# Ledger of designs, part 3: VH-VL binders against q9fi13

Target 1, 266 residues: q9fi13
Amino acid sequence: ASLSPEVSPLLRAAHHTVDNYVKSGMIIGLGSGEASDFAIRYLGQQLGSGSLHNVVGVPMSARSASEAAKYGIPLEYYRDGVQIDFAFHDADAVEENTLIAVIGRRRSSQEDDYILKQKSIVKVADEAVFMIKEEQYKAGLEGSIPVLVQSLNWLAIAEEIDDLYLGDAEVWRRASVENEGPLGGDFPIVTSDGHNILDVIFTTPIRSLADLATSLDKIDGVVDHGLIIKTRCTVVIAEETVVRSVTLQTSALEGGVRTYGQTLQK

## First folded at step 18 (VH-VL)

Design N1
Fold by ESMFold2, fold request of step 24:
Structure N1 (fold): chain C 266 residues (1-266), chain A 122 residues (1-122), chain B 109 residues (1-109)
Amino acid sequence: as target 1 above (266 residues)
Amino acid sequence: EVQLVESGGGVVQPGRSLRLSCAASGFTFSSYGMHWVRQAPGKGLEWVAVISYDGSKKYYADSVKGRFTISRDNSKNTLYLQMDSLRAEDTAVYYCARQEPYTWGYGYFDYWGQGTLVTVSS
Amino acid sequence: SSELTQDPAVSVALGQTVRITCQGDSLRSYYASWYQQKPGQAPVLVIYGQNNRPSGIPDRFSGSSSGNTASLTITGAQAEDEADYYCNSYDSSGNHLYVFGGGTKLTVL
């Protein structure tokens, strides 16, 4: 066995994910993003050749549904009570050791409207894989954490978050057009569920994504956010020379999650 | 649908240069390794060169090393082969091929163009 | 570079089974891929990896590997299977090469 060093790391990571985690007969959450697009295409190829059979996809977004239809993957829509055996998704970043993932940094109408659905499908699946670039796997993450809020009192919510992270983050209401400033201008994003998105933009390393998630969950008017805590997950890291994977095994602790056993693959 | 279309073949005198192009469509060209493979009239397939997805790594068969240069322009979805100091034995149909990865190996050529003929003759 | 050796020609009766072989030291470490070429046409991938068929390739085509040998087997050969068949493999020695065998002409009687 060997690597294919002439192809992009994300393409290798997508093939690795399908080859190692997808089995015939599964119901699979189909992620959104570049690596997910490659994985969906390759899954469709495996179904068409007969190497996999009886696979049904549950798309996380319109992008995922479109890609799956293009490659002939049978689809089921997400609803309460659907059983999902496995899900793969492009994370925007993953915190080292805890494997807490960040989603929702890709600002487009295709992504903005699906943050909650993507999170819900990943959390419901029995097992999940996040595919990321090497530079987005680290401790002390910075950058945007998207927060879905009730639109009626968004300013009060934004001020509460700003007070909590004074000096460490700026809070911006996501606009439908760029360069509208921190209040989101005349045309802020409103999701199909009626929510605004607040981008909490950290310029200082975040010490604990778990603590951040807890703090955000306590704020009245916060609907949800782009942090995913998933106990049965693997992070497939697209490195230039290898495909590396990191798997979380949990032990019960007050105040933390321990990663205690891991397998690296070539 | 994936398409690869070669162009730039023709008749050229020994010692001269020729540039081949391969126009790609229907896939994310900038993520795939791309190859040139040639076939002399009545002969078998001969691998010529490979270029990595980002253009940073290039490798050549010994028979063309130092004379041929593979390149790509990912903004135009185009693969190139610059052929200098052409010899009679370079006469062949030249194919471009896409490299699909394989988790357990170095990959394989899943799509090919129809080829362009280069004839080196005076 | 290293060499992949194929028999130049084999024959099979219509409906019978044929095996086309490819030998080389690189095949101890790396899988072969197999390509069918009909006159005047570009090659077409028929088998890759251990025994993977692309979509559209009939299930009568299969592949195997043992030691330094890769094999392409056609069970129940059809007239349209008459073609040249090439193996290809990676060779990490030398200059990072992707080597083709010399090709095998399959005649269906």
Scores: ipSAE 0.667, ipTM 0.862, lowest interface PAE 1.6, mean pLDDT 89
Fold by ESMFold2, fold request of step 24:
Structure N1 (fold): chain C 266 residues (1-266), chain A 122 residues (1-122), chain B 109 residues (1-109)
Amino acid sequence: as target 1 above (266 residues)
Amino acid sequence: EVQLVESGGGVVQPGRSLRLSCAASGFTFSSYGMHWVRQAPGKGLEWVAVISYDGSKKYYADSVKGRFTISRDNSKNTLYLQMDSLRAEDTAVYYCARQEPYTWGYGYFDYWGQGTLVTVSS
Amino acid sequence: SSELTQDPAVSVALGQTVRITCQGDSLRSYYASWYQQKPGQAPVLVIYGQNNRPSGIPDRFSGSSSGNTASLTITGAQAEDEADYYCNSYDSSGNHLYVFGGGTKLTVL
């Protein structure tokens, strides 16, 4: 395993991700966030030097597209049914053992409109890597789970979610301006598809992100949410002294019984 | 684009002190390890010191340990080298260099400044 | 040991192939990187890792390593390749060090 305590953990994780998962000839989903920015820069350098060739990027956001253009990565636009060999993305948190990822916690007008696209690209890719900080990889996650809802009945949907998680979570409609309270003020976020975003803010550890995803999917008017369940994924954890990788191992020997992730050795 | 500019060199007497600066721009300075490397006139490169991205770890060549102190101010994108108890052997051009990580090793120096000359003589 | 040894000088005829070597115990564990320096100029990275070239470095430059030895090879040497060449490697023996070789002066005839 590479060790360089002089370099920031996220920069090291980004280099690890490109070096171990990107091959010449791939179509690659380009994620959004600090680690993804480093990965995109490094990928561009590898293309410019000739160490990698014939790589095409599919950006997950305007931010990703801008970074890729800056470093000369050829781009293709995402459309339904496209094949993507590999995708990398910054997750906001990952549930230990299940590797279920949370996205969409980073509030920005440039990011809010891309939650669905980011999730779609990650799920379509053959393989995915989530890059996270060490403290965001754990069991019993807390904090916001963003939920995209139909705008017409947002309040009724919010109250239904609140009732399901009474005492465990608060539900806030995301506002375009800070400090607007739980109803989102006069200028709530409305995505280009006409959705509001509800932040379901857990102050008690979530027992199962899989059960939470199932419960949210059953609510009338919920369009989607920021939980990503991906069977072929690796979590690259930016630790202070090492880059740690955790992946799901699936065994067909016992009829496809799923197993939890194991740390990969370098 | 990526720029590293050293300053603070000059002529000083043995036993005196001098402080070098390296101004960085065009990259996320606070994410990279930074090094000082020196070269005496007509001689080869000698690694001097490294400081981690957050300033928490510092390492020195034996020839300068106890006399030189590397530091950084990430809010100013600036690397420093405080040189105390200077000797004639410290006469050199001093370069700052950026450490790019390498997945299978400890990294390499991808960008260098143009150097600043320190002359230690009476 | 933190020591890296290079021959002080080597010559090559224009258009011919030359190999510059770097030897040390640290190279059994860690890859070398290679730097070109022309008179009055800062060093420039030409090879890192096993055989990686930065952008802008001609493909006539390549690197290799085996045992305690790393090599820089220039195929089809050109006049502008005349320079000093330094290897560098990490070494954890006794301390956290980044060690340079003594340098090799390449003369293109």
Scores: ipSAE 0.634, ipTM 0.845, lowest interface PAE 1.7, mean pLDDT 89
Fold by OpenDDE, fold request of step 24:
Structure N1 (fold): chain C 266 residues (1-266), chain A 122 residues (1-122), chain B 109 residues (1-109)
Amino acid sequence: as target 1 above (266 residues)
Amino acid sequence: EVQLVESGGGVVQPGRSLRLSCAASGFTFSSYGMHWVRQAPGKGLEWVAVISYDGSKKYYADSVKGRFTISRDNSKNTLYLQMDSLRAEDTAVYYCARQEPYTWGYGYFDYWGQGTLVTVSS
Amino acid sequence: SSELTQDPAVSVALGQTVRITCQGDSLRSYYASWYQQKPGQAPVLVIYGQNNRPSGIPDRFSGSSSGNTASLTITGAQAEDEADYYCNSYDSSGNHLYVFGGGTKLTVL
């Protein structure tokens, strides 16, 4: 049987995520984005109805914190050593087979400050879910990969990245003002931690996000990037009339094995 | 605070047209399927029409197909029902309702407006 | 076109248990949702899915399903529970995709 196509895919993905992975008594990382908003709302409703109890949220952004507060979800803020049972988050894209997620593609300037926190919470969680639409699940991904860099040497770093991916990608420093060109003008975005953000925009399919992550990590001055590699990761994919899950198990990391699940019907 | 407020109801002669509106607030309107449900005086609930979140899909009950048109303006958070060639049997309170998804089904109507009365009489 | 059928009326003594049943082929494939309607008011969702209650709905309301039937049960009926109850489900076999039952009038004695 099919699900209702009249409802937004991400809204359906959110419900699927909460119903299948959130349990009473859990500490959960609360993601950021449209799907996460829906998940947080639904989670709050389930707590209010008594379907769930004793759930605490760890917000990944000010946005998620605000949504959680709105719906009465108790919050604990992220700190070193925190134990998180489960986390959900919006991904901009996910690489097929590897389930490597891309996050941090530009939404708002405020969201840029939380890229590192989002990665940290997803990684520390025992299990994680990325919520996406069908078109966001691809082999040979294209588009922008955010790279956080030291502001002092941003140009040198940008040039190095540009050289590495010459012909395949363009490098743009994020600017607070539009139409400033690839250098970001006189008012580049600076995160609260003092970093610039470079968007490495691939115009050809990326062969391997894993290799890309490794390469970026080797560049001096690169602080981090918007690629998340997570064991015990599930991608919840909302299609037109179904929601399906692709899971990467710890034991399957080397073998490339993945498991598929579909939304149950009556 | 989710709110749905219907308007546009009134008394109209058979064969005439009427346009109903449903103003939505308190949620991301553009992500939800929206429905019209009507109830004739002293009768039960009758599903009328649905429109998908992005307006790309529309379905109608046989009783209104070809006469009614459901539409939406997501920029205005408003749902519409254009009713043409009205008949006496179209007399009813018309409700707009929001569709919430269900993980293992087609969902349910979690929020309803208070309805607007349409009376078709000569 | 598929239809959902309900008993037109049922009664229950105060504090007793009553079950309202909905029957139809669509219920073999899809869960039902239940709506309470009091005179002069809009319908209110009381049960959906496999025994899910919205926030604010008393725990005396519960739902169940079996075969081609769905049931709403009120355990310990209260005076304020007197209302019309409608089941709803989805059916793709006809042109009434979101079909309602005929409704059941519940009287609390």
Scores: ipSAE 0.914, ipTM 0.957, lowest interface PAE 0.4, mean pLDDT 93

Design N1
Fold by OpenDDE, look of step 18:
Structure N1 (fold): chain C 266 residues (1-266), chain A 122 residues (1-122), chain B 109 residues (1-109)
Amino acid sequence: as target 1 above (266 residues)
Amino acid sequence: EVQLVESGGGVVQPGRSLRLSCAASGFTFSSYGMHWVRQAPGKGLEWVAVISYDGSKKYYADSVKGRFTISRDNSKNTLYLQMDSLRAEDTAVYYCARQEPYTWGYGYFDYWGQGTLVTVSS
Amino acid sequence: SSELTQDPAVSVALGQTVRITCQGDSLRSYYASWYQQKPGQAPVLVIYGQNNRPSGIPDRFSGSSSGNTASLTITGAQAEDEADYYCNSYDSSGNHLYVFGGGTKLTVL
């Protein structure tokens, strides 16, 4: 049986995620984004109804914290050493097969401060789910990859990145105001940690996000980027009439045995 | 808090038109399918129409096909039902209802408005 | 289009258990949802899916399904449970339809 197409795909993905992966007694990383909002709401409702009990949320952003509070989910703030059983999060894109997720593409200025936290929580979680629409699951991804860099040397770092991907990507420093040009104008975004964000905008399909991540990590002055590699990861893909889940199980992306599982859920 | 408030009901003569509205609040309206359900006096519930979250899909009960038009304005968080060529049998309380998805099947109506009365009489 | 059938009326003594049943071909493929309606009020969702209760619905309400039937059970009926109960399901025959049963009037004695 197909699912009703009358509701948004991400809403369906959120319900699927909670119903299939959340269990009573879990500590859950609460993602940020539209699907995460829905998941948080639904989670709160399930707690209220008694379908779930004794669930604690670890918010990945102020947005997720606010939503969780709104729906009465007990919260624990992220700290080093925290145990997280499960995490869900919105991804901007996910690479087919590898399930490497892209996050941090500009949605709001407030989200820029949470890219690192989001990555940390997803990585520390025993299991993680990325929620996406069908069009966000592709091989040969294009678009922007956020790169957090030291502000002091941002231009030099930007030039290095630009040279590395010459002809394939443009590098723009993220500005608080849109359309300020590649340098970010007079008001570049500065995170609370003092980082600039470079958007590496690929106009050609990216061959490998894993290679991209590795290459970016080698650049001096790069703090981190919006690529998440998670070994115990499921991508929940909301299609028109179905929700599809793709699971990656591997000890490591580099040289490790990968097992893929795909399940169509009705 | 999720709220649905219907309006636009009244007394009309057969053959006339009426437009109902349902004002939604307390949730992301643009992500939900919305339905109209009606109930004739002393009778049961009758499904009337559904519109998808983005307005791209519309379906109607056979009893109202060709006469009723469901629409929505997501910028105003409002659902509409344009009722043309009204008949006596269209007399009913009209409810708007939100469709919540269900992981294991089609969704259900988790929130309802209080309804608006439409009376078609000569 | 498929139809859902319900008994028009049932009664239950206070504190006793009552089952309201809905029957139809659509129920072979889809879960039913159940709605309570009191006089002069809008319907209220009481059960959906396999056996899910919305927040605020007492645990004396439960749902079940078998074959082409779905059932709403009230274990320990209370006076305030006196109402009309409607089942609903998706009808895949033709266009997207959400069909209601004829409703069951529950009297609490």
Scores: ipSAE 0.896, ipTM 0.944, lowest interface PAE 0.5, mean pLDDT 93
Fold by ESMFold2, look of step 18:
Structure N1 (fold): chain C 266 residues (1-266), chain A 122 residues (1-122), chain B 109 residues (1-109)
Amino acid sequence: as target 1 above (266 residues)
Amino acid sequence: EVQLVESGGGVVQPGRSLRLSCAASGFTFSSYGMHWVRQAPGKGLEWVAVISYDGSKKYYADSVKGRFTISRDNSKNTLYLQMDSLRAEDTAVYYCARQEPYTWGYGYFDYWGQGTLVTVSS
Amino acid sequence: SSELTQDPAVSVALGQTVRITCQGDSLRSYYASWYQQKPGQAPVLVIYGQNNRPSGIPDRFSGSSSGNTASLTITGAQAEDEADYYCNSYDSSGNHLYVFGGGTKLTVL
C-alpha cells in the first residue's frame, strides 16, 4: 500500500503506476497531464539510477515529449505498426464499473491538437492505466465530452448533437480564448488535421457512456471523441491516504486451454 | 534543478520568536510534503516538523510541540517555521527537506536545503 | 521503542567493505532511508526503500533490512566516503513521526 499522506494524490498515483506496471524492456505510451508528468519524471529517475533499463517512450503529446526529454527517456514516435506494451494517461473522469474514461477536457493549443493521438496510443497499447483522483471516479458522470468534427459543416453537426441531447446538454465550439460563447468566437480551435472541437456539456447525469459513444460515432462528420473504451485497462485511484486500483473482470476459456509449467527465480 | 534555500536564521535571546523561510524552486511545490530537520552543533540530525502538500496536516516532534508552527504558502513556493518561546536547546542549523513518496511505505528526503543557523543565547 | 540506534563510529581500510547498522522497532514495519553528511554540508540521500540508489550515487552503496535492523553497505570504500551516516524511518508512535538514528562516523583508513 502507498501510504504517504503528506504528498498529493496524483503524485502517489504516478509512483504506484510506474512501480507496479513498468518493467525493463518495455515500449511505453507516455500520457499527458499532471499525474503523467510525475510518472514521466519518476520513470526517468528509475532509468538514471539503473533500477529500470531499456525502456522507450512513445509520447502522446508535445507536453509528454518535452517532459520525457527533460528526464532523459529515449523516445520513439507513434506510427502504424509500433507495438506499445503499456500506456499511462491522465483521465478527466472515469465511469464506475465500465471504466470508460473521458479525456480532452483540458484546454491548451498543444493539448487540443493531441486528443486523437492520445486516444490512439491508449487503444493500441497492450495494457493501459488511467490515473485519477477519487472524485473523478463515479457513476452518472456530468460535464463536457469533447467531440472532434469536420470543420466544413461543424454547425450542422453541432445542431444534430444538440437535437439528440436536447434538455440534457449544451453544445459549444471550443475557442482558443475562454468564454467566446457557443459559436467559439473569432478564434475557434482548429486542429492540425482541420478539425473543430465541440464540447458537449451535460448538466444531467449521463446514463451510459457506452451508449453516448455509439450515438456520437453514428453522426456523419464526427471524426472521434474523448470517450475511451479499453479492453485491458486499470484505473489507479488516488484517495486521501491510499492508492487503489480497479480492473475490469476478465475471463479465460476453461477446459480448452493447455498450460505449461515454469520455474521462477527471485 | 530542485533547489531549497533557507533564510531567517540569526541570534536571538531565550523566550523570543523567530521565523524561518525556505524558498523552493524547480519542482511542483504544492504536491510535496515538506519537513524541517535540525542539527545542534556537533550533534546528529533531529526531525522537527512536517506539513502536507496542501497544508491541511501538520505534525511536530515532542520537543517543539506547542512552541513551533509549520506553514506553507503554495502561491509563493515557500515553507515557513514560526519558532516561539525559544530556548537554548533550540540552537541548531535548520534544514528544509522535500518528501518524495515511496510506493511500499512512507516517504524519504530526496532534496535538502543548505541550512540556516539559529543561535539562542542570553 | 521509537528510537533508532547506530554505532557512533566505524572504520574501514581503503578498498575494503563496511556495513553500518541501524536498529529499531519501527524497522520491522517500515524501510529505512540513509543519508551521508560531510562536514559543513547538508545531508545527501544515498539509499531508500529496499535497496534503491538515487541517480548519482555509486553502485558500491547498497542497503538491506531484516527484522528490526537496516544496514548500509559500502563495498570498496573510497576516501570520499568518509562522512557521517544517518538512518531515518517512519515511527507510528505519535502522528507521522520521522526518526533519525544518532549517526555513525565512518573513517576511511
Scores: ipSAE 0.641, ipTM 0.855, lowest interface PAE 1.8, mean pLDDT 88
Fold by OpenDDE, fold request of step 24:
Structure N1 (fold): chain C 266 residues (1-266), chain A 122 residues (1-122), chain B 109 residues (1-109)
Amino acid sequence: as target 1 above (266 residues)
Amino acid sequence: EVQLVESGGGVVQPGRSLRLSCAASGFTFSSYGMHWVRQAPGKGLEWVAVISYDGSKKYYADSVKGRFTISRDNSKNTLYLQMDSLRAEDTAVYYCARQEPYTWGYGYFDYWGQGTLVTVSS
Amino acid sequence: SSELTQDPAVSVALGQTVRITCQGDSLRSYYASWYQQKPGQAPVLVIYGQNNRPSGIPDRFSGSSSGNTASLTITGAQAEDEADYYCNSYDSSGNHLYVFGGGTKLTVL
């Protein structure tokens, strides 16, 4: 495995991801974020050098599309029924053991429009990788969980969520301007699909992301959320001196027993 | 396009100090380890120093330990080499180089600057 | 520090194959990278890892490793390949160091 502690963890994770999972002839979901930028660049370089050939990218965002174009990666745009062999994406956090990923934590307003697309591409891919740093992989996750909701009744939905997690989390509607408070002011973020985004900010450890996902899904008016449950998923974790991969195997999940494979590569 | 441009070289007397700079562009500078490599006139390449992406780790060749200091300013996309107590044997073209990681080992130097000449003479 | 050794000079006829070898104990554990340097120019990466070639480097360049050696092979040498070639690897015997070979001057006849 990568032995270059002089290099940033996410850059190492990106190289690890491409080198271990991308094969010639694949249709690849191109993730969005810092690690994905590196992965896309490296992928382009491998294509240019002839190490890889006949790879097509499906970008998860305008950012990833731009990066792919910059490095000459052929693109196919996401559509219903598209075949994707593999996808990589940046995760904000990953729950230990279950490998449930959190995405969509606020970084830029531009990325807000792509949360659903990112989830869709990751889920439709035959296999997926989340790239993270060591501190992003843990049990009992805290922090914000983005929830996409119908704009018409966002307040009622927010109140319901707030009641459900009273004492454990705060609910904030994303605003286009900073410092607008939990209601998001007069200019809330509205996605291209007409959704508001609520950040459910947990200040206590979340016991189960799976349960959280289930609970959110049953709330009327919730469109989706930033939790991704993906079978045939690998988490590439860049630590200080090593890159580690943890894989969720699909065969074990169908029977209710989840088996996890861990590979430490030095 | 990735570019590395060294500067700060010149003629200096033994015992004096020089500070070299390497201006980086075309990539996320703060994510890469950066190196200094030098080449004496008519001689081979000699590794001098490395600094990690965040500046937290620094390593030096024995020949320059205690005299040279590698540093970086990620906000300015600039790598530095402070050279103190210069000696005649420090005369060389100094290159800055970017380290790309390798999945199955240590990284490699995929981009180099054109170098800056340092001449130490009385 | 661990030493990497190279032959100081080799020659090859135009269109023929030449192998430049680097030897050192560190090569038992770590891959080498190879750099081409022409007069008055900065070094250029030509091979790294398990025979990886950067974009823009001709496919006549290849890399291999065996035991405590790493080799750069040019299959079908061209006139423009005349240059100095340096191997590089990591040295863990002392400090966290990178080490270059002494360089090989390749003459194309």
Scores: ipSAE 0.918, ipTM 0.957, lowest interface PAE 0.4, mean pLDDT 93

